VH-VL binders against Large ribosomal subunit protein uL10m (mRpL10). Designs and how they scored, part 9

Target 1, 224 residues: Large ribosomal subunit protein uL10m (mRpL10), of Drosophila melanogaster (Fruit fly) (q9vpl3)
Amino acid sequence: RGKINIQRPKAPHYERARVVAVTQPKYPELPKAKSCFKTRAERTQQQQENPYNEIIAREVRNWLDHSRLVAFFHLSSITADDIFRVRVQLHKQNLHLKSYGSKIIEQAVKNTRYEAIVPLFHSNHCIVFSPDPEKTAALLRIVRRVPQMVLLGGIVEETMLSRNQLVAYAQMPGLHAVQAQLVQTLSQAPGHLIQQLQAHQNSFVQVLDVHAKNQMNEETPKST
Below, E stands for the ipSAE of ESMFold2; O stands for the ipSAE of OpenDDE; V2 stands for 0.75 times the mean of E and O plus 0.25 times the DockQ between their complexes.

## First folded at step 4 (VH-VL; framework fv_imvotamab_arm2)

Design j6 (from j1 with heavy chain L103F, light chain Y31W K55E I56V F99Y; at its last look DockQ between E and O 0.30; V2 from the best seeds 0.00; counts 0 for: pae E 4.4 > 2)
Fold by OpenDDE, look of step 4:
Structure j6 (fold): chain C 224 residues (1-224), chain A 120 residues (1-120), chain B 112 residues (1-112)
Amino acid sequence: as target 1 above (224 residues)
Amino acid sequence: EVQLVQSGAEVKKPGESLKISCKGSGYSFTSYWIGWVRQMPGKGLEWMGIIYPGDSDTEYSPSFQGQVTISADKSITTAYLQWSSLKASDTAMYYCARGYDIFTGYFDYWGQGTLVTVSS
Amino acid sequence: DIVMTQTPLSSPVTLGQPASISCRSSQSLVWSDGNTYLSWLQQRPGQPPRLLIYEVSNRFSGVPDRFSGSGAGTDFTLKISRVEAEDVGVYYCMQATQYPYTFGGGTKVEIK
């Protein structure tokens, strides 16, 4: 049974080759299947062109302006269910969890007093807003149970605070308690000052008395 | 100075209810966690749970969940540990301790302990 | 639950000699914030526990310099450079990284 010599088809005659080359259907380049996965760059560009970005940016500004407590968090891999659970918990405390794109944040805070927060938004992030700075402790306790939320910093009473400063703030006695303590301390200060002044005066009098006694002793003529 | 003062020793019978107390002083009571720790005679320390007196947020060890109730009265800066029905196995020293920070990373101050003896 | 294993159970030491206690956790004690919530406690006979070390290596206020903590991840060590008579007691490690918080089984330090 003869070895089928799969001879390479002889190149067609020059004229035939020309006709074949001219008659080859030019198939339109199949539209490059737009990969459903828009590159991060394309997503970012589309977000920039979205007229809604300005609206959202305005919303962010509104939240920032009306919040006395703002906390910034990095979000690691977290499920939607987990986020929802945290949101519910926060909501019960009148804490509002929001997530915005970094570009939106940049746009929102551009040329504002909040511009310094932009570096905090390099990765997945969320923001918690509250009208009540006293909720800082509640916020930190809630998020402590959520390992996917990492505190980066925040704004309390228009002051930018580091993570450590926020923790310290949360552990401070309530404003009223602090005020009370301050009042107490201030009320005690005059008494202490008076005591110190009196002590100095007494010491001075004692020194003078000693000096006077010494002078009197020197003036007593040794009756030889 | 930060101090935690616990209620005195208790001698009880099985089936009786008990509530022991831990009074905090020298700090903002509502701003720090209070934890309870059990130590059975001659045994190690066991974490029971913690409470944040500011809003009564409470966490229990699974081993103690439903067995005890942790509560706090911020008006008198006192935390409580309560049993509805004591068992002989509840005989132990019970300590309250303050959590240092909002995350309760460690217990920095401890009460003197309350000895609970449950015997028939 | 995170299991904390301490070794040795008992550490008889001569006065003036060093002591070392090991604590191993069943999982990493590093939290998402990067902190390690490991502490060491001392319980002298008939006394409540006392905080010695927090966050692996920080001495608590009033704790002598002879106490030091070290470690990372799952392995931690408490060292006493020169054991004194007052150091007799049971030492516990505690993790507060994850609920429920858990203690080691304790190490009894005794004078020979």
Scores: ipSAE 0.600, ipTM 0.810, lowest interface PAE 1.1, mean pLDDT 86
Fold by ESMFold2, look of step 4:
Formats: structure tokens, C-alpha cells, sequence
Structure j6 (fold): chain C 224 residues (1-224), chain A 120 residues (1-120), chain B 112 residues (1-112)
């Protein structure tokens, strides 16, 4: 059936793909913006091959270093108008919505304690950064109105939190008191401070886990 | 022990203003949603709106937008439902209820209700 | 707005026998986070509503184990395995998946 058999020694993969395209039928369901798709795809690929990837990766590291709250989201299809409105709402609360290529994020967190976040970026995503961990509650309420943003987890005060842990953190009554406790611990002698901080950090993680479980149990009342 | 205590029954005439209250206790008032629900005599439940007292983030049902004002005073752990001008059709039982957590909106604890009667 | 349709309107039952209440939504109640924000409320005569079941099937603390919820997507059921005299009242389903939150029309459970 009608195919020209052109066999060339060590033929490039691109030439094979072109021959296949010539022999394939046209699909009438293609959108009228077919040429626009090609130009958009070319721009995306050129961005991924940009030799300035390290500059962008340093931006991501700078955000991570200066943000006490970082939240990771899966991002479903969303219009430019809708995402802009969400960005404005978040910005009012000192919450900064960003999106970066997965390779940029991998490069940014390589050889850091944050390497564990890389699997979160295998699909469409966005990140929210803030210097204000007390804004976690406002963040969660804003995104509850945005079905396209699905919370995956976050980082608060250099501690990785799951989705449920981040929700529980947002409802802790002593958010300011937790921050003050960390400051008080840091004011002690240097060597003793390191050991005490590590012990308090471990105890703090246990308290957050207990609080998260108690918060879920408070939605199902307990006898006291 | 989580409690929502509402203000007492009210008898009013059309055109009068009214502000009813819902005082929360036994929990962190600023960390949970408070919703308002209307029940007309012999009828079912209608969601009026919800407020997060921590920052006064508020959402109204379209049926009640502009008809009532939902507010909260976190210093006295109290949420409010307010009319500037009552109508006879506002005669109903009004409940406040607490949201389960910050991210979910189903109601776990309910107030005892405030009966509002508006008649000439 | 999501319309919640409850059947039956009235469910007379013999004491000790089961009761089953259906609730159907006009749209899926599964939010983009994977959770289904469907709850069941009980309103005994002259009392405020109380929460029975949250997130489709989770029994609220202090609710007897004779109450159970099930369902998915748009179709949900509340069951009472052995109706007791204290179970008389009106039962409502409620969705909190999206604003405005909406209730079913209610089902009256009574002893016959």
C-alpha cells in the first residue's frame, strides 16, 4: 500500500518522523490555531534549552532561602485571566505565586535537603512562596475557591509538611507562640543551642503530628 | 467543650433593624468557619453564608447577598447576623454552625437557634 | 448551584427495623482535592440540627454505630440499621463542595 521505502544508512530519527507524517491521514479535528501550537511549542523547548538555566535556578533557591512558607500545588488547566486573579488575591496577603520548569527546580534543589520535592513537579504545578508563615490559613482559604490548584504539601520554617500537616498547622491557635519558642531557643549558648534546637525540632514535629491527629479527631468529638 | 450560644428570640415589626449573635466557646474561635442557616417555619434548611473570624473572610449565598450582613468580633468570640430593615418574610429560625476545619465547610457544632418573628 | 434531591419525603418505619434515605446531587460532589464534601444531619423535633456523617461515610464522634453513610459522585445513602424511638426527626444531606452550600429537602423518619 503506497509507501515509498526510502532506507538510508544511519538515518536520523527526524527523517523517519517526516516520512511517517507524509503517509498519515489528515485529522479534521485539529484546531484552527494549529500554526500557533507549533510556535508555542518551539518557545517552550527553547526556554528549556536556554543556557541561563542556572540564573533561574538561583532565583528559585533565593525564594526557598527567604521564604518561611512554601506550598506546592498541582495545577489543572486554567485560563490566563483566572490565574492572574488568583495571583492578585495571593499577592494581597504577601503570597507569591510562581511556576518553574521541572528541570529548573531539580537544578535549584540539587544537593539540598529539599531534593525530596522533585517528584511533585512531574506534572503541571505551581508554587506559592511567602516570608510570613502566619499566612498559611489565608493561603488555604484562597485556594479553596480555586479548583484548579490542588495542595500537595509544603515547607514551614524549614520543615517539610504533608498536605494534612500543613492544614493542621494553619489551625494551630499558638502560631505566633510557636515562632516565639524558636526565637527563645536560638538565644542560648552556641553548642548547647545546637543540641537543644535539634531536640526541640524533633519534639516540635511530634507536637505537630499530635496536633494534626487531634485536629482530625476534633472534627469527630472526643470524651475528656 | 465546644459550644455555640445564640441570642434569644426576637419579635420585631417590618422595617426595624436587628442584630443576632452567636458566641463560640471551648475552641479557638479565629481558627474555624462560622456559618448561618435559615429555617422558615415548617420548611427545610437554607445556607445564608459563612465567615472566617480570623480575618473576616466572608461568603454569601446569592439568595441572601445584600439582604443580610455577616460579621464577627474575635475579641469576644462572637459572630453576628444583621438586617438593616426586616420584612415579614424574614420570620424564621436562624442557626449558627461551626465548620469542621479550615479547609472543609461541613458543620460539626450547631447553636440552639434564634427565633425571629416579624409581624405587624 | 448544586441541587440536592432527597427521597423519600417521609419514611415511616417499625421500631427496630432499618431505614434508608437517598440523596442525589445535580453535579459530582468530588472536589479537585479528591475529597467528597457530603454530610448528613439529623434534626429531632424541636431541636437544632446535629452532624451524623461527614465526608460521605465517616461517623461523627458520639453518633451511634447504627448510622452509616455510603455513596460516591452524585448518589449517596444514609442507613439506620435498627431505628430507635430517639431517631424520630428530619434528616438532611448537605454539600459543601462549592458555594453556595446546599441542602436536600429533608426526609422525615417516624415510628409507625
Amino acid sequence: as target 1 above (224 residues)
Amino acid sequence: EVQLVQSGAEVKKPGESLKISCKGSGYSFTSYWIGWVRQMPGKGLEWMGIIYPGDSDTEYSPSFQGQVTISADKSITTAYLQWSSLKASDTAMYYCARGYDIFTGYFDYWGQGTLVTVSS
Amino acid sequence: DIVMTQTPLSSPVTLGQPASISCRSSQSLVWSDGNTYLSWLQQRPGQPPRLLIYEVSNRFSGVPDRFSGSGAGTDFTLKISRVEAEDVGVYYCMQATQYPYTFGGGTKVEIK
Scores: ipSAE 0.283, ipTM 0.622, lowest interface PAE 4.4, mean pLDDT 78
ESMFold2 (binder alone), look of step 4: mean pLDDT 93; pTM 0.950

## First folded at step 5 (VH-VL; framework fv_imvotamab_arm2)

Design k1 (from j3 with heavy chain Y100S; at its last look DockQ between E and O 0.31; V2 from the best seeds 0.57)
Fold by ESMFold2, look of step 5:
Structure k1 (fold): chain C 224 residues (1-224), chain A 120 residues (1-120), chain B 112 residues (1-112)
Amino acid sequence: as target 1 above (224 residues)
Amino acid sequence: EVQLVQSGAEVKKPGESLKISCKGSGYSFTSYWIGWVRQMPGKGLEWMGIIYPGDSDTEYSPSFQGQVTISADKSITTAYLQWSSLKASDTAMYYCARGSDIWTGYFDYWGQGTLVTVSS
Amino acid sequence: DIVMTQTPLSSPVTLGQPASISCRSSQSLVYSDGNTYLSWLQQRPGQPPRLLIYEVSNRFSGVPDRFSGSGAGTDFTLKISRVEAEDVGVYYCMQATQFPYTFGGGTKVEIK
């Protein structure tokens, strides 16, 4: 006794939902009312969709683990054609433009040093990944021509950098890991970035402030 | 000290080729844009284009696209502006200038200029 | 292309008196990051241009305090608080908010 609610006219979703409902029930329950059957089908579909979120979160973890350059952007209104053109330009430089929901990002960075990035993804955003930190300069030159992508900051060689620190990193020649650590160690004020973010996104400032305070967590030794 | 040293004055006839140079020193040549600016006799400044010597990323003003070629040789820290066939209207002073960084886009240091004279 | 319009074309100024140069752009020079990429250049007679002011109001290294920049959006001003003999020359505004970069037509400052 498993009649399907034919009154739901969403044919594409109906076909997908029907496949999910057929494949999932392991344990039959004694049916009560039509609303109970609908609730079971909805629960089955919700249960199957939860594993897909974990697969996507593993994808994000894999990108973070294999990318030596990660850059975060606020994304203003942009046409699908324009963002596709930008994605192609970035891809030619081994720079991979992606976007994920904040819940997936939170799940992906759970129990990692990067948990502080989650607030950046509560607004419209995109992320650029690359295995090549030397492409930071190329990234910045490409996005400078794309005002809809507003740079918030990034991660280079596992080091969190503010927007200004990322620009400074891109200017420095030589050993990239040492350069990233040097830029992070400097207590340069992110005041320029803070002024921009006060109008758009307060969460980046909070993340940066937490990171800077952790760097400066060593109390001044008492003099003797 | 940041310096941009340009090649010397040139006197040419129409139809001849020319390549003028701008040698940068005192900074990381591959990390800064180099721009070219034309100043016709008695006139103002005209932006011709820029190059990022690190990977030869180049942008031309629409007014100069196809009229000149901008290039760089990072092994000798030198940027170039060249014509395949000069015209009398190419008579002008040409400046190179360094961009401030990969982002900001103002010209902080300028070469001394190269006077190009094209006449029969 | 962003058109940059300077006024006046010529500014004869008595030595020791202030000078003021205006620059107007055909559209806002504010980039999406909130910064305004407008600069001012000085070209003394027989010399190459040199940078005076970047990002509207920041004096470049070695530029005397008598030079100041101000403005927002599409309207910008370069001021010389007390003109000296060495300030004679042509002054240009330039925008770098978007390609192609463009210059104003120039303002000639002369001692009268």
Scores: ipSAE 0.642, ipTM 0.828, lowest interface PAE 1.5, mean pLDDT 80
Fold by OpenDDE, look of step 5:
Structure k1 (fold): chain C 224 residues (1-224), chain A 120 residues (1-120), chain B 112 residues (1-112)
Amino acid sequence: as target 1 above (224 residues)
Amino acid sequence: EVQLVQSGAEVKKPGESLKISCKGSGYSFTSYWIGWVRQMPGKGLEWMGIIYPGDSDTEYSPSFQGQVTISADKSITTAYLQWSSLKASDTAMYYCARGSDIWTGYFDYWGQGTLVTVSS
Amino acid sequence: DIVMTQTPLSSPVTLGQPASISCRSSQSLVYSDGNTYLSWLQQRPGQPPRLLIYEVSNRFSGVPDRFSGSGAGTDFTLKISRVEAEDVGVYYCMQATQFPYTFGGGTKVEIK
């Protein structure tokens, strides 16, 4: 009984071989290393189609839409521990420190009013969000103690502000104080106008009175 | 005009408590830092700490941490420096000064100083 | 802590002559925002300190033109072009780049 050499199976009968040959699934050759030659542009496009990135982008948009204060920072060499410390400090002031990739930010703000912020995100960056624009001063004071965080600019009440403008905003008296000052100034304006209008009228009356007196003096016949 | 007016001279004994004041006027008190500086007799200036009256954010020099308390009452635009227990070594002139801006880059306006004398 | 070292301790000057005071810091006073938070203060006898110069070279309001500040990094200089009698006092440099803020030891300017 000839030992069936399992290592060298006898060639199948011709008809069987034909059937096997026709029924063999032709697997398309996997396109060789196209992945190695994908241009930076193609790689970037593929990363944009990540469903996870879309979710995060929506989150970013949500933060932007619900924040009245948004500040953008460059992060220099900072430790995770330092970031955590700063986060805690900011959180105590209802300031929320977030960090997102540049691509996510780009995706999030594409075709929105926030598209102008994209150039700010070319390096390591973080964003601080707050629903309260009055916390701008608190934010800046906290960041002053963190040299690794460099203020680049921000958005306050839907207005883009430069670094210097944010500082100026933080130093302004509260909105109510400014409003009060404005009201005071406006309330003084009518008084001044009335005074000016009255001054002209009074001057006119005085001139007329002088003229009338002069005419009366000319009509008094010198009684010789 | 920006003015800082400090409380009058104090003569105390060791172990007594003391609170001196600095009243700001002519500016938004809650929007600027207030610093305290010590000057011992015949010596130089020593930075003690600063406070932001808007939210009472406070920073101390390590040398003065736990030795003094800096506080502020924004309702009366007044900053305070206080000791729980005075020492003879606390004898000095104390100045308050306003920070120039939110970054506290320099002290632009100064109080007239409060002389504190601690003697047995 | 940043140590501020002033030289000289005393500067006797003849009226009308220039004076120069040096301040050296133990580390760079350039902050991350690019600003250098060095200031010069004048304290006349029996008076509180007065701000003269801020951010190395900017004269504060009301400060005469005879006062000028210069320097960069760790080395700073205050110059008085023509010393007047009212300039007698102690001058201090101060850094506000990092907490704690620190003062120099002071330089006494006197008239010869």
Scores: ipSAE 0.679, ipTM 0.852, lowest interface PAE 0.9, mean pLDDT 87
Fold by ESMFold2-Fast, scan of step 5:
Structure k1 (fold): chain C 224 residues (1-224), chain A 120 residues (1-120), chain B 112 residues (1-112)
Amino acid sequence: as target 1 above (224 residues)
Amino acid sequence: EVQLVQSGAEVKKPGESLKISCKGSGYSFTSYWIGWVRQMPGKGLEWMGIIYPGDSDTEYSPSFQGQVTISADKSITTAYLQWSSLKASDTAMYYCARGSDIWTGYFDYWGQGTLVTVSS
Amino acid sequence: DIVMTQTPLSSPVTLGQPASISCRSSQSLVYSDGNTYLSWLQQRPGQPPRLLIYEVSNRFSGVPDRFSGSGAGTDFTLKISRVEAEDVGVYYCMQATQFPYTFGGGTKVEIK
């Protein structure tokens, strides 16, 4: 036969790892001054809000809160079959590939510790989540074979890391203590990290233009 | 110091099986890819495939897919290249080499080579 | 598969004179991250290959300053500023931008 049994995601394992790996913090709601009058922009924003978007934004916040590894990618044109194969390979390593609209991402992270990531999602993008930061090496190995996915950076143990810092983290010995020390040592201020990530994305656009030009020139019909 | 030490020369007949080895030392064996490269007598280098010992993830050149098996035993920091049935055309020097890192693509350290001779 | 073409096939050179080896790829070697995964290897007679240059222009540890790499896209060059007797051997370019990894056909450097 050529049929393979469908394997249900191991929800009990993921749920257990999530509970053990990420303890949900209890925070009192911070007092926030409210304006007596809402600006036209604020009223327009409320009028454009969709209750469905808030539900999906809550899902995104849940992924962020329960994942010790979050990686951000620029995503170039890729076939549905190719992305499905990538998603399957990642899932075997407890890595979950997700894509959300930029408005939903902004709504999910606004006024949270993750707000700095919003500029990364104004173009084609995808995010990989995992409760297990030790899977960073497996993630990078899989993505190395997928040229359409370009690593921009990530979050490991609530610390924002640039692409190069994430690669360095992946090369560290498998001891959690050593990896945690590296994360603390290599951490960047969110503003500085965003500048680095935007510079990388702009560089990538330039590279795509050069690559497309080279491919076009190389594929020029030859006289026969 | 990083070192890759390969098993000794082999002389085999067509149809026989063979498994040659590449032992890594001086680095975290499970954190770097190991590649295999063939060099036929008087010819250039041919990439055969690569393995990541940490999870046994493999990638083969289409020319070698199904002809050889690459494996690794992380408990003894050793990678293997195996044939189920050798052919005279498998006569060559075989090198193992360490991949630079998880993201970058080049081979930084090379083994001394294993000469495999297949003749009747 | 990306095809790597090296010229010349043989480079006889007088001791102390410069040598230059060219490598051309059938496709751009710029990876989606903007990096170019082209390396140069040296193989002395009877020895395994040795890394000289990685990612176009970076000299590997222990490699003398007389070796340099340059290029972009599909056209790459390895230069030896002053060839020494120990530089005799075959030089290979290699691409690791796309699987399968591929090598150039090699350039033999020998003393006249």
Scores: ipSAE 0.321, ipTM 0.606, lowest interface PAE 2.9, mean pLDDT 80
ESMFold2 (binder alone), look of step 5: mean pLDDT 93; pTM 0.956

